# Miniprotein binders against a8xhq1, part 3

Target 1, 158 residues: a8xhq1
Amino acid sequence: MVQIWQMEPYPCGDPRLPHHLFPPKKITPDELSKRTGTLYWKLDTLDQVALAKRLTTLKLEHNFKKEDIFTLDAETTANFDDKIEELFEESSVPFEQARMIIEGSAYYDVEDKNGQWVRIFCEYGDLILIPSNTCFRFTTTPKNFVKMRRFYKEEEGN
Short names: E, the ipSAE of ESMFold2; O, the ipSAE of OpenDDE; V2, 0.75 times the mean of E and O plus 0.25 times the DockQ between their complexes.

## First folded at step 3 (miniprotein)

Design A5
Fold by ESMFold2-Fast, scan of step 3:
Structure A5 (fold): chain B 158 residues (1-158), chain A 80 residues (1-80)
Amino acid sequence: as target 1 above (158 residues)
Amino acid sequence: SEEGTTYEIRIEFDSPEQAERFLKLLQEIADKHGLRIEVRETEDGKIEFRIEGVSEEVAEEIAIRIWEYFPDATVFIEKE
C-alpha cells in the first residue's frame, strides 16, 4: 500500500483517517527527504541480525546514546484519547527524532518548506529520522496501537 | 572506522532477573575479547553493566545480541 502521501490542506474529521488527496498523490522517500529533510527506511524484519546491525550503525553515526520503548495502546494506556489528541497537535523540537516501529502502526505528519503536509504511514520495520526544528504531528491509525523504539542523545528526552 | 577507536558501553535493566540472563551472554563476549564487566545498582534501583575499551566490532556484536534477547534494555554506547 501507499506508505507516504501528500495530505489534503485542511483535513476534516478524525485525524486517524488517511487524509490523502483525491486521487492520492504518493511521495517517494527521496522526495520526502528533498521536501522535508525527513529520512524513511523500510527495514527487513525477517533478518533480525542485519536489522540490529543497521540500528547500531545509525546510533553510532548520529551519536544516539540512549534508547527507550514507547507504547500507545487503547486497551492499556491511561487517558488514551487525550494522549493521542495531544500528540496530534503541531509541534517541533530542537533535536533529531529517530523512531522505529516494532508493533502496530502510526502516522507521522511532517511539514515541508512551503507549508504543505506529508503523511508517513509507519508500520513494523519502518524507521524514520525527523530533523531538528521540523513541524510534525503524530497519531495512531484506527488500530489504536503502536509500539516503537525511540533514540536520543544524552541531553534529549527521557 | 579508525584503528584504535574504543567505546564505553553501559546497559541498564529494570529487573535483576533480566540482568542475570544478560550477564551470562555478555560474559561470553567479554571473555572472548579480554574485557571486564562492571556491575552496579543505580540510585533508582536499576542494574547497570559497564564495559570500557570496546572495539567498534565488539560494540556491534554486543548491540546485536541485546536487540535479539533484550530489546527493552536501555543502552548507551559512547566513543572514548
Scores: ipSAE 0.000, ipTM 0.114, lowest interface PAE 21.2, mean pLDDT 79

Design A6
Fold by ESMFold2-Fast, scan of step 3:
Structure A6 (fold): chain B 158 residues (1-158), chain A 80 residues (1-80)
Amino acid sequence: as target 1 above (158 residues)
Amino acid sequence: SEEGTTYEIRIEFDSPEQAERFLKLLQEIADKHGLRIEVRETEDGKIEFRIEGVSEEVAREIAARILYYFPDARVVITKE
């Protein structure tokens, strides 16, 4: 099932630990959208035709004209620890971000309007859309491997 | 670790439109063969793709498709 949760305030230690409240407070995709504007879909990977149609619709609706495949793997990625540290720094971009996980797993953290953070566990078949100017963080899970498709408009923001 | 020889493929495109068409074509191959793909914009505004850890058979397949669909692309294939 979908795994999205409220993060603890001021999380300390390894970013790849779950950092949920105790007991955990799960967030629905609808709640995620209302709080952060972020959209989440768990796609049916067994239906490749439906998957292809959904991605085509996403690209057309959001004017995504470019994509790449991005891989992070502790065994093969040069300077893996430095890259992970960089990616977990809070950042925002002036454009929409769409990501589909095709192998492995990762966490995307998004900040809501009240400064509270929500963590999204992303695994094979998960598609997320983060709106422009949303504060976010990214990390792998402790498995230290993720491969994803990243979708872009023709020009990146400044 | 792995048996056999692997190859690195570097491809440079002048236009973003050609690069986009190539990415769409490459997605078909990448999922099947677990390709490692890096995309970089060069200092002079061109788009370069680097694909690493490719077997000889897959490298030949990619090269053939590039030659057919993108005959003017600059392609370099290097034994790793």
Scores: ipSAE 0.000, ipTM 0.070, lowest interface PAE 23.8, mean pLDDT 77

Design A7
Fold by ESMFold2-Fast, scan of step 3:
Structure A7 (fold): chain B 158 residues (1-158), chain A 80 residues (1-80)
Amino acid sequence: as target 1 above (158 residues)
Amino acid sequence: SEEGTTYRIRIEFDSPEQAERFLKLLQEIADKHGLRIEVRETEDGKIEFRIEGVSEEVAREIALRIFEYFPDAVVWIEKE
């Protein structure tokens, strides 16, 4: 089961901790979509043919023509702490972001229509699509390792 | 919050292995704070833990550990 939850309004301390409200409030994928426009799918990683078909369909429907692999690993990534700090800064981009976790785990935080933040725990097989002009933050979990596939349209940077 | 506020925590596990790991974690906290853990098997074969009369401070500690180490666990934390 996917883990999505409403965050405390002003997370203090280590961004890699869960930062739940107290008491915790879990969010369904449908509620995530209604509140933030963000889409979430848990892909069947045991069926590689079905996985390939799903990704082909996603690329075609959203006109994603470029792809890279992005890795963050405390053991091998240069300036890991600085990169994690930078990635956790609130950001917004004028294009859709599609990300699929292939190893490790990460948090994507997205701001909803009322200014409240929702955290998405992303692990192997999770695919998310964040709409253009959505405020977001990113960090690894305490495992300090994630590898993900990133999808881009032709007109997008990087 | 108002002093004297207590919480009830309920959590379900699909596997005996996960339940055993959680019980080890929870037992230490429960013993320190004089709390009783109730354990039962559900009709669909899951293992459920209940703990009542938990202070806000201790409930927050338990919640953080659950969501850090058992992120897929079905958990309920409710003000009494």
Scores: ipSAE 0.000, ipTM 0.165, lowest interface PAE 18.7, mean pLDDT 79

Design A8
Fold by ESMFold2-Fast, scan of step 3:
Structure A8 (fold): chain B 158 residues (1-158), chain A 80 residues (1-80)
Amino acid sequence: as target 1 above (158 residues)
Amino acid sequence: SEEGTTYEIRIEFDSPEQARRFLLLLFEIAEKHGLTIWVEETEDGKIEFRIEGVSEEVAREIAERIREYFPDAEVEIRKE
């Protein structure tokens, strides 16, 4: 199930709370793209051949030459609480970011053209592409575990 | 049937204030036990929570708190 929503203007408390409006205001992938430039796809994890072809197409179309696997896990990641707090700081990078969740779950928050924030719930099979110079935040969900593939162009990354 | 058995909890609220209180009540449980929480506005304008991957012990804890603090809420607990 696709879960993207408009965030409350001044979220208080733990970043891993949903921080949606009351009542919740859902955003479609099309609305997300129009508001933020961010692309979202829910890939069919039951069709591994189609999934592999889709990723190959993405890599070729966007010139992604490198990838890594990034894991955050409360059980194994040193200084987990400090790390997720750091990752939730508002940030912006001069390159596009492609991420596919392979285990667990996470939130990516992206700022729209009017300064409003949109939260994207990402779980196994979700692929997102955040455009360059977009303000974003990242956190785990209360599951405190996520594993994802990160895609980079030549000479990019961290 | 203790190990590996998980439950799904669905609960529906008429008011945003009740929904917000429930979310805050779930926070410590979710953080300690790794719950997946979904929130949706229904066609009737109500707010529905769906909580997945809940162990039997945690499901009992949630059920007791719902009974105590949200006695009028519509709730369903099902084995996954």
Scores: ipSAE 0.000, ipTM 0.232, lowest interface PAE 16.6, mean pLDDT 81

Design A9
Fold by ESMFold2-Fast, scan of step 3:
Structure A9 (fold): chain B 158 residues (1-158), chain A 80 residues (1-80)
Amino acid sequence: as target 1 above (158 residues)
Amino acid sequence: SEEGTTYEIRIEFDSPEQAERFLELLLEIAYKHGLVIRVEETEDGKIEFRIEGVSEEVAREIAERIREYFPDAEVEIRKE
């Protein structure tokens, strides 16, 4: 199930809590794209051929020439709480970002054109593409574990 | 060179499915060693993976995994 929602305007406390409005306001992937430019797909991980074609198309269309895996795990990651606090600080980058969750779960928060925040719950098989110069935040869920594939442009880091 | 010996590994595949299955195996090894996998489409439509700055130990590990799971893959391992 797709889980994307409007965040409260001044979230405080643990970033891993839902921070939804009261009452909750759910957002569709189409609404997310209209408001933030962010694209979201729930991929069929059991259809290996379709998955391979989708990822190859993504890489070629967006010129993602480098990949790595990124893991955060409360059991093994040194200074886990400090890293989560750092990753939840607002940031933006001058290039688009693509991430696919392969284990665990995480939240990506993206700011829309009116300064309001949308939270995207990402779990196994979810692929997101955040446009350049979008303000975003990241955290794990209370499960405190996520493993994801990260896709990069050649220009990034050089 | 001033640094220790490092290697570049290049592998080509004809199909996106083969490339992605192989990439899943390499990403875990690359992550453990702080390496990034470069992916490009060749002019003849093949998919090439390249990993640079690989130590001798890690190059051996990767070569063993390739031989085990993809014995027909075209692999080039070169000293940098």
Scores: ipSAE 0.044, ipTM 0.467, lowest interface PAE 5.8, mean pLDDT 81

Design B1
Fold by ESMFold2-Fast, scan of step 3:
Structure B1 (fold): chain B 158 residues (1-158), chain A 80 residues (1-80)
Amino acid sequence: as target 1 above (158 residues)
Amino acid sequence: SEEGTTYEIRIEFDSPEQAERFLKLLQEIADKHGLRIEVRETEDGKIEFRIEGVSEEVAREIAYRIREYFPDAWVLIRKE
């Protein structure tokens, strides 16, 4: 199930609440791409061969040479509340970000060219690609657990 | 202006040994670019480095080196 929505302009309270408009305004992956440049794919987790092939294709197309596994878990991660607070601060990075959720769930918020925010609900099998210099925020859902694969480019001229 | 854009980098290490290895790796880059490295111990006994005023190119270089040598480190890079 694809769950992407336009956020309320002045969200208040817990970042892990949905913060959608009333009524909800759902956004398609195509609209997300047009507004923010962010790409989103829901991969078939029941077809592990196809999933591996898609990730291999992603790595070749974007020159991702390295990856790691990143885990946030309220039960085991030290300083969990402070880390979640830091990750929800508006941020941008000068490189492309590719993330695939392998367990749990999280929200990635991305800002469009008009300063409006779009929330992407990410769960097992979701793959996202956020362009360089995109303003974003990250948080877990109220489940307070997510595990993801992160992909990285080799440094040019290294 | 793109030329005026700077970044803040925060890195958290589980042990003093990892932090010392990182400091050696980063010191050459910091010295070359006139950057200050701030160090503090967190409440849970981890070591955090903070580097402010980092140009886009240097922030990218630092990020790649962290991933290369310390793939499990907690890293936050943000535009100032």
Scores: ipSAE 0.000, ipTM 0.344, lowest interface PAE 13.7, mean pLDDT 81

Design B10
Fold by ESMFold2-Fast, scan of step 3:
Structure B10 (fold): chain B 158 residues (1-158), chain A 80 residues (1-80)
Amino acid sequence: as target 1 above (158 residues)
Amino acid sequence: SEEGTTYEIRIEFDSPRQAYRFLKLLREIADKHGLWIMVRETEDGKIRFRIEGVSEEVAREIAERIREYFPDAEVEIRKE
């Protein structure tokens, strides 16, 4: 299920809580793209051949030549709570970011043109592309586990 | 009949840690039943959950899990 929503203006407490507006406001992938430039795709994980072709196309279109696998797991990651606090700090990078969730779940938060934040729930099969120079935050969900593929251009992955 | 009614559930936690443990439990139920969950921080720093449009069966399931895992939590369940 696609789950994207506008966040509360002053999120307090644990970053893994939903932090939605009150009352809640859901956002479509098209609205996400218009507001933030971020692209979101729900991939068909039942067709592994089609999935591989889609990822190959993404890599070619965006010149992603490197990838790694990034894992956060409360049971195995050293200093897990500190890592979550660090990753939830607002950040921006001068290159586009592509991420595909392979296991578990996570939240990516992206800031729109008016300084409002949108939260994207990411689970297995979700692929996101965040444009360069976009303010973002990242955290796991309360499941405290995520494994994702991260895609890089040549200059950015070293 | 009882099956035609829906319920609202409100529950409040003193800490973010308790709140996200509860959210983890609710997520499994929400994935099965499509629950809509509202979360708010109160003026005194507590975290309040409000769940609306819940069937009697799902309300009973949530109440049972709260009793088991959060026995000190104050919960309010109301017929809509």
Scores: ipSAE 0.000, ipTM 0.137, lowest interface PAE 18.2, mean pLDDT 79

Design B11 (at its last look DockQ between E and O 0.02; V2 from the best seeds 0.00; counts 0 for: pae E 11.3 > 1.5, pTM E .681 < .8, placed apart)
Fold by OpenDDE base, look of step 4:
Structure B11 (fold): chain B 158 residues (1-158), chain A 80 residues (1-80)
Amino acid sequence: as target 1 above (158 residues)
Amino acid sequence: SEEGTTYEIRIEFDSPEQAERFLLLLAEIARKHGLYIFVRETEDGKIKFRIEGVSEEVAREIAERIREYFPDAEVEIRKE
């Protein structure tokens, strides 16, 4: 089952730790969408043909024209610690962000309309779409490894 | 988390064209709600969808769209 939760209001320490409330306040994908606009899909990756069709439909519907593979790996990524710190800085972009995890795992944090952070645990088969102009931040889990497909529209720089 | 019962929807199509049309239709709903979407192609060429973790409201919306655009589709809705 997907892991989505409201983050503690004043997290301290390693950003790669869960940082959920105690007791944890879990959130459904539907609630995630209502609170943040972020869309989440759990894709069945066992059927590669079906998966390809699903992704094609996504690309068509959202007008995604470009794609790359993004990898963070403590074993191979230069300046890993600096990069993780950089990616965890809050940011906002004027375009949609579609990401599919293909290896490893990571956290995407998104800010809801009330200024509360919601953390999404993303692993293989998870597809998320963060709306434009949404405050977000990113980090790996303590395993320090994630590989993802990133989808872009033509007007985007990447 | 939201309280209440969640639903599972299963639907099967005989052709990739129908399945693609359904995906496009589903995309509209997905813009409003996060969904668990599982897709399989059967040995006989049918395409099966399983949508999980939806609220009653979302289930009703999906069912309505199915009835409207795919009246002959085999649909199964279950409470989880």
Scores: ipSAE 0.012, ipTM 0.210, lowest interface PAE 9.0, mean pLDDT 83
Fold by ESMFold2-Fast, scan of step 3:
Structure B11 (fold): chain B 158 residues (1-158), chain A 80 residues (1-80)
Amino acid sequence: as target 1 above (158 residues)
Amino acid sequence: SEEGTTYEIRIEFDSPEQAERFLLLLAEIARKHGLYIFVRETEDGKIKFRIEGVSEEVAREIAERIREYFPDAEVEIRKE
């Protein structure tokens, strides 16, 4: 199930809490794209042939020539809580960010054109593409574990 | 352990679709292990992968999957 929602304007406390509005306001992938430019796809991981074609097309269209696998795990990552707090700091980068979750779950938060924040719940099979110069935040969910593929152009890499 | 032997795996494809099927295979293995992947594309249309710091256990699993699903691929596996 797609889980994207508008965040409260002044979130406080643990970044891994939902931080949704009261009452909750869900956002569709189309609304996310119109408001933030961020693209979101829930991929069919059971159709490996179709998945391979889709990812190949994505890489060609965006000139992604490098990738790595990034893991955050409370059981193995040193200074996990400090790392999560660092990753949740608002930031932006001058290149597209493409991420595909291969295990676990995470939140990506993106700021829209009107200064409002949208939270995207990402789990196995989810692919997101965040435009360059978008203000974003990242954290794990309370499960404290995520593995993802990160896609880069040849000389990029954060 | 980090003091144990690690391996480097190099494999090349001439088809982007074959290369992506290989990366999907690596993602399945990576759910158990962390892997570092570098892709190089030459003017000959070849896509080259280099996977570094791979434990003996993971190298064996990757080699077995390559033998099963990409038997004609050009592959090199070496101790680091």
Scores: ipSAE 0.358, ipTM 0.701, lowest interface PAE 2.8, mean pLDDT 85
Fold by ESMFold2, look of step 4:
Structure B11 (fold): chain B 158 residues (1-158), chain A 80 residues (1-80)
Amino acid sequence: as target 1 above (158 residues)
Amino acid sequence: SEEGTTYEIRIEFDSPEQAERFLLLLAEIARKHGLYIFVRETEDGKIKFRIEGVSEEVAREIAERIREYFPDAEVEIRKE
């Protein structure tokens, strides 16, 4: 199911923990879009026709022409802890980013227009589109494993 | 891989649907063998993939799986 929540204002400790408010304040994909411009879809990967249609539409609408597969796995990724720390650094880029989770799970954090952070739990079948100039962060869950397809316009740098 | 030798695999599909099904298969292989570097390009109404920097073992496995599941796909393995 969809799991998106308001983050606590000053998260401390391991970024891979949930860091929600107490009690949790859950938000919907519609609220996520209105607050941050970020789009989120939970896709049924067992329905390969519907999946292909959604991805084809996404690629045409956003002119995505390149992609790669990115894997982060504590069992096989060299310097996993350093990589996780690096990926959690707040980033903002002047282009939109599309990612589809094909195995495992991860958190994407996005900052809204009022400087508040929301956390998106992304797992198998989830597709996320982060607009240009949106501050974001990335980490895994404590399972320390995620595999995703990353979509790019033309020949972009990572 | 032998002595750090790497291989490039070039695959060509006639339809976007075949290409998307291939990516699902590739995700399974990538889990087994770790991180991949690949490039997808669309030219002449065909979908082309170029997977780079893989070991001989991974290259052979990818080619074997493609031939099994996508018999009409063009597949070429090249030593880098």
Scores: ipSAE 0.000, ipTM 0.347, lowest interface PAE 11.3, mean pLDDT 81
ESMFold2 (binder alone), look of step 4: mean pLDDT 74; pTM 0.687

Design B2
Fold by ESMFold2-Fast, scan of step 3:
Structure B2 (fold): chain B 158 residues (1-158), chain A 80 residues (1-80)
Amino acid sequence: as target 1 above (158 residues)
Amino acid sequence: SEEGTTYEIRIRFDSPEQAERFLKLLQEIADKHGLRIEVRETEDGKIEFRIEGVSELVAREIALRIREYFPDAWVMIRKE
């Protein structure tokens, strides 16, 4: 199920909590794109041939020539608490970012044109593309485990 | 819930004047509740406050005052 929502301003407490408005205001992938420029797709992980073709198309269309696998796990990642703290700091980069979650779950937060934050719940099979110079934050969910594929252009990414 | 839940709060300001106003607000709370406060300058020239070991009630009070007086500040509030 697609889970994207408008966040409460200045969330109090643990960043890993949902931090939606009360009552919750869900937004569609189309609304996400119009507000933030961020693209979201839920890929069929049970159809490996279709998945591979979709990723090949993405790489060609956006000229992503490099990728890596990023894992964050409270049980095995050294300095997990410091890492999570750093990743939840607001940041922006001068290149577009594509991320596909392959295990676990995470939140990507993106700032819209009016300074409001939108939270994207990312789980196995979710693919997101964040445009260059967009303010974003990242955190795990309370599961404290995520593994993702990161796509980037040559010499622009980690 | 576990024995004694505490929170970490970080907040960043673009100007020394904003930081001074926040410090004044925070000193009233710190004097009553014994807060651990760290202040540093970030590499991009911002002033960051880090407050650790904050009880749930005090963290909520600080968060409400931040939303009221510093609505545009970058804030992170985290359960330790």
Scores: ipSAE 0.000, ipTM 0.114, lowest interface PAE 16.9, mean pLDDT 79

Design B3
Fold by ESMFold2-Fast, scan of step 3:
Structure B3 (fold): chain B 158 residues (1-158), chain A 80 residues (1-80)
Amino acid sequence: as target 1 above (158 residues)
Amino acid sequence: SEEGTTYTIRIEFDSPEQAERFLKLLQEIADKHGLRIEVRETEDGKIEFRIEGVSEEVAREIARRILEYFPDAFVFIRKE
């Protein structure tokens, strides 16, 4: 299921809680793209050959020449709580960011042009592309586990 | 101690499909060892994987599993 929603303006407490409006306001992938420039695709994980070809096409179209596998796991990641707190700080980078979730789940929060935040629930098979200079935040869900592929151009740093 | 010994494993594949199959295999190994993997396209159009900061035991396990599934792959292990 596609799960994207408008966030409350001043989220307090644990960043891994949903922090949706009351009542919840769902956002479509199309609305997400119009508001933030962020692209979201739910990939077909049952067809691994088609998946590989689609990722190859994405890498060619966006000139992604490097990737890594990034894992956060409360059981194995040293200083997990500090790392999650760090990753939830607002940041932006001068390059586009592509992320594909391969295990577990996470939230990516992106700020729209009017200063409002949208939360994207990401799970296995989800691919997102965040444009350059977009304010974003990242956290795990309460499952406290995510593994993702991160794509980079040759000139980009981690 | 072995904590002070690290290895860089370099693997080259001729096709994106082989590289994607390798990523699936690494997913199983990474679950135990928290691996960071760098993927690069070489000058010759080959796909190179770098796995850095692994112990000797982990390096040997990875190499053995790679060769079981990809007997024609070129695997280079360098002690740091």
Scores: ipSAE 0.000, ipTM 0.098, lowest interface PAE 25.1, mean pLDDT 76

Design B4
Fold by ESMFold2-Fast, scan of step 3:
Structure B4 (fold): chain B 158 residues (1-158), chain A 80 residues (1-80)
Amino acid sequence: as target 1 above (158 residues)
Amino acid sequence: SEEGTTYEIRIEFDSPEQAERFLKLLQEIADKHGLRIEVRETEDGKIEFRIEGVSEYVAREIAMRIYEYFPDAWVTIRKE
C-alpha cells in the first residue's frame, strides 16, 4: 500500500511517530513528484527478472555506478539511537539519491517548494529517487529495523 | 522528549468494520494503562478514535499495531 502524507508544520516528540496533519492529507506519487521532484515506485518483488531489468534501467538512466546495502536494526546496530538522531538531521546533497527498501520500513521526509514537509512511508519493494539539492530527513518507523539498497553515481564525496 | 511528556492520538478509519476490529485491540491497551477512548463520526461518515494522555512508549505501540493490522488507517499523534 502506498502511504505518503503532508506533515504537521512543527512535529514535536519522537520522529518515528507519523506526524501527519489532522485531518490527514494523503499525497499521491504524482503529487509528490509535482511538489518535491521526488519519484516513488512500488516494485513487483514477485518477478525477480523484471525487478532486475527495472533496476538496470534505473542505473543506466541516472548513471548510478555504485551500490551498497545499508542496515539499521535496534538489536544489532551499535549506537542505534545516536545514528537515528544523526540521520534525522535535515540535509541535502548535490546529486540524485535512489533507495530501495528490501526489508523492514522507514520514513523519508522531503521538503517541497513552499517549505512544507512530505513524509513517505517506505516498505519492502519501495523505490524512491530524491533529486539533487532537495532537503530531506530519514528515520526508521517504530519497528526500528530497515534494510535498503542505496545507489550512487560515483565515489562518495567526489 | 522531556520527562512527563504525553501525547494525543487520533485515528481515522474509512471502514466501520476496521474501526470495530481495532477498538477491540485498543480497549485492552487502554484499560491496562488507564486510558479513555473517545469515539465519534466525522462529517463524511468516517469513524475517529481519540485518546489523550498517552505516554511515548504506548503511543509507539499503538502506531505499530495500526501499521501492522490496518495499514489503510490514518493516525495523528501529537505532543500535548
Scores: ipSAE 0.000, ipTM 0.277, lowest interface PAE 14.0, mean pLDDT 81

Design B5
Fold by ESMFold2-Fast, scan of step 3:
Structure B5 (fold): chain B 158 residues (1-158), chain A 80 residues (1-80)
Amino acid sequence: as target 1 above (158 residues)
Amino acid sequence: SEEGTTYEIRIEFDSPEQAERFLKLLQEIADKHGLRIEVRETEDGKIEFRIEGVSEEVAREIALRIREYFPDARVWIRKE
């Protein structure tokens, strides 16, 4: 299930709580793209050949030549509590961010053109692409575990 | 001039899996040299890479690796 929603304006307390409006206001992937430029796809993880083709196409279209696996796990990550607090600080980067969830779950929050925040629930098979210079926040869900593939453009050479 | 000579490399692969393996194979070269890659799917389902602005040395290295690991791929190298 696609789970994307409008966030409350001033979320207080634990970042890992849903922080949706009341009543909840769900956002479609198309609406997410129009408001924030962020792209979201729920990939078919049961068809590994189709999955590989989709990822290869993404890498080629966006010139992603490097990737890593990022794991955040309350049981194994050093200074987990400090790390998740740091990752939930509002930030932006001058490059696009592509992330595919392999295990566990996480929230990516993105700010729209009017300063309102949208939360994207990401679980196995979810692929997101956040545009450069977009304000975002990241946190785990209450499960405190996520593993994801992160895609990058090639590093500048000499 | 000779000092500023760059090359364009075009490569066609039959499958996305081959294309992904090719990107991994370029990793060592990419770590040392900037590569500009354009990609498209052809109407017959192949994947075409276009790598621009590479030096003669880098173009030769890429070509050799393609020949070794993807001998059936179609490759074109031309001076820009």
Scores: ipSAE 0.000, ipTM 0.067, lowest interface PAE 24.1, mean pLDDT 78

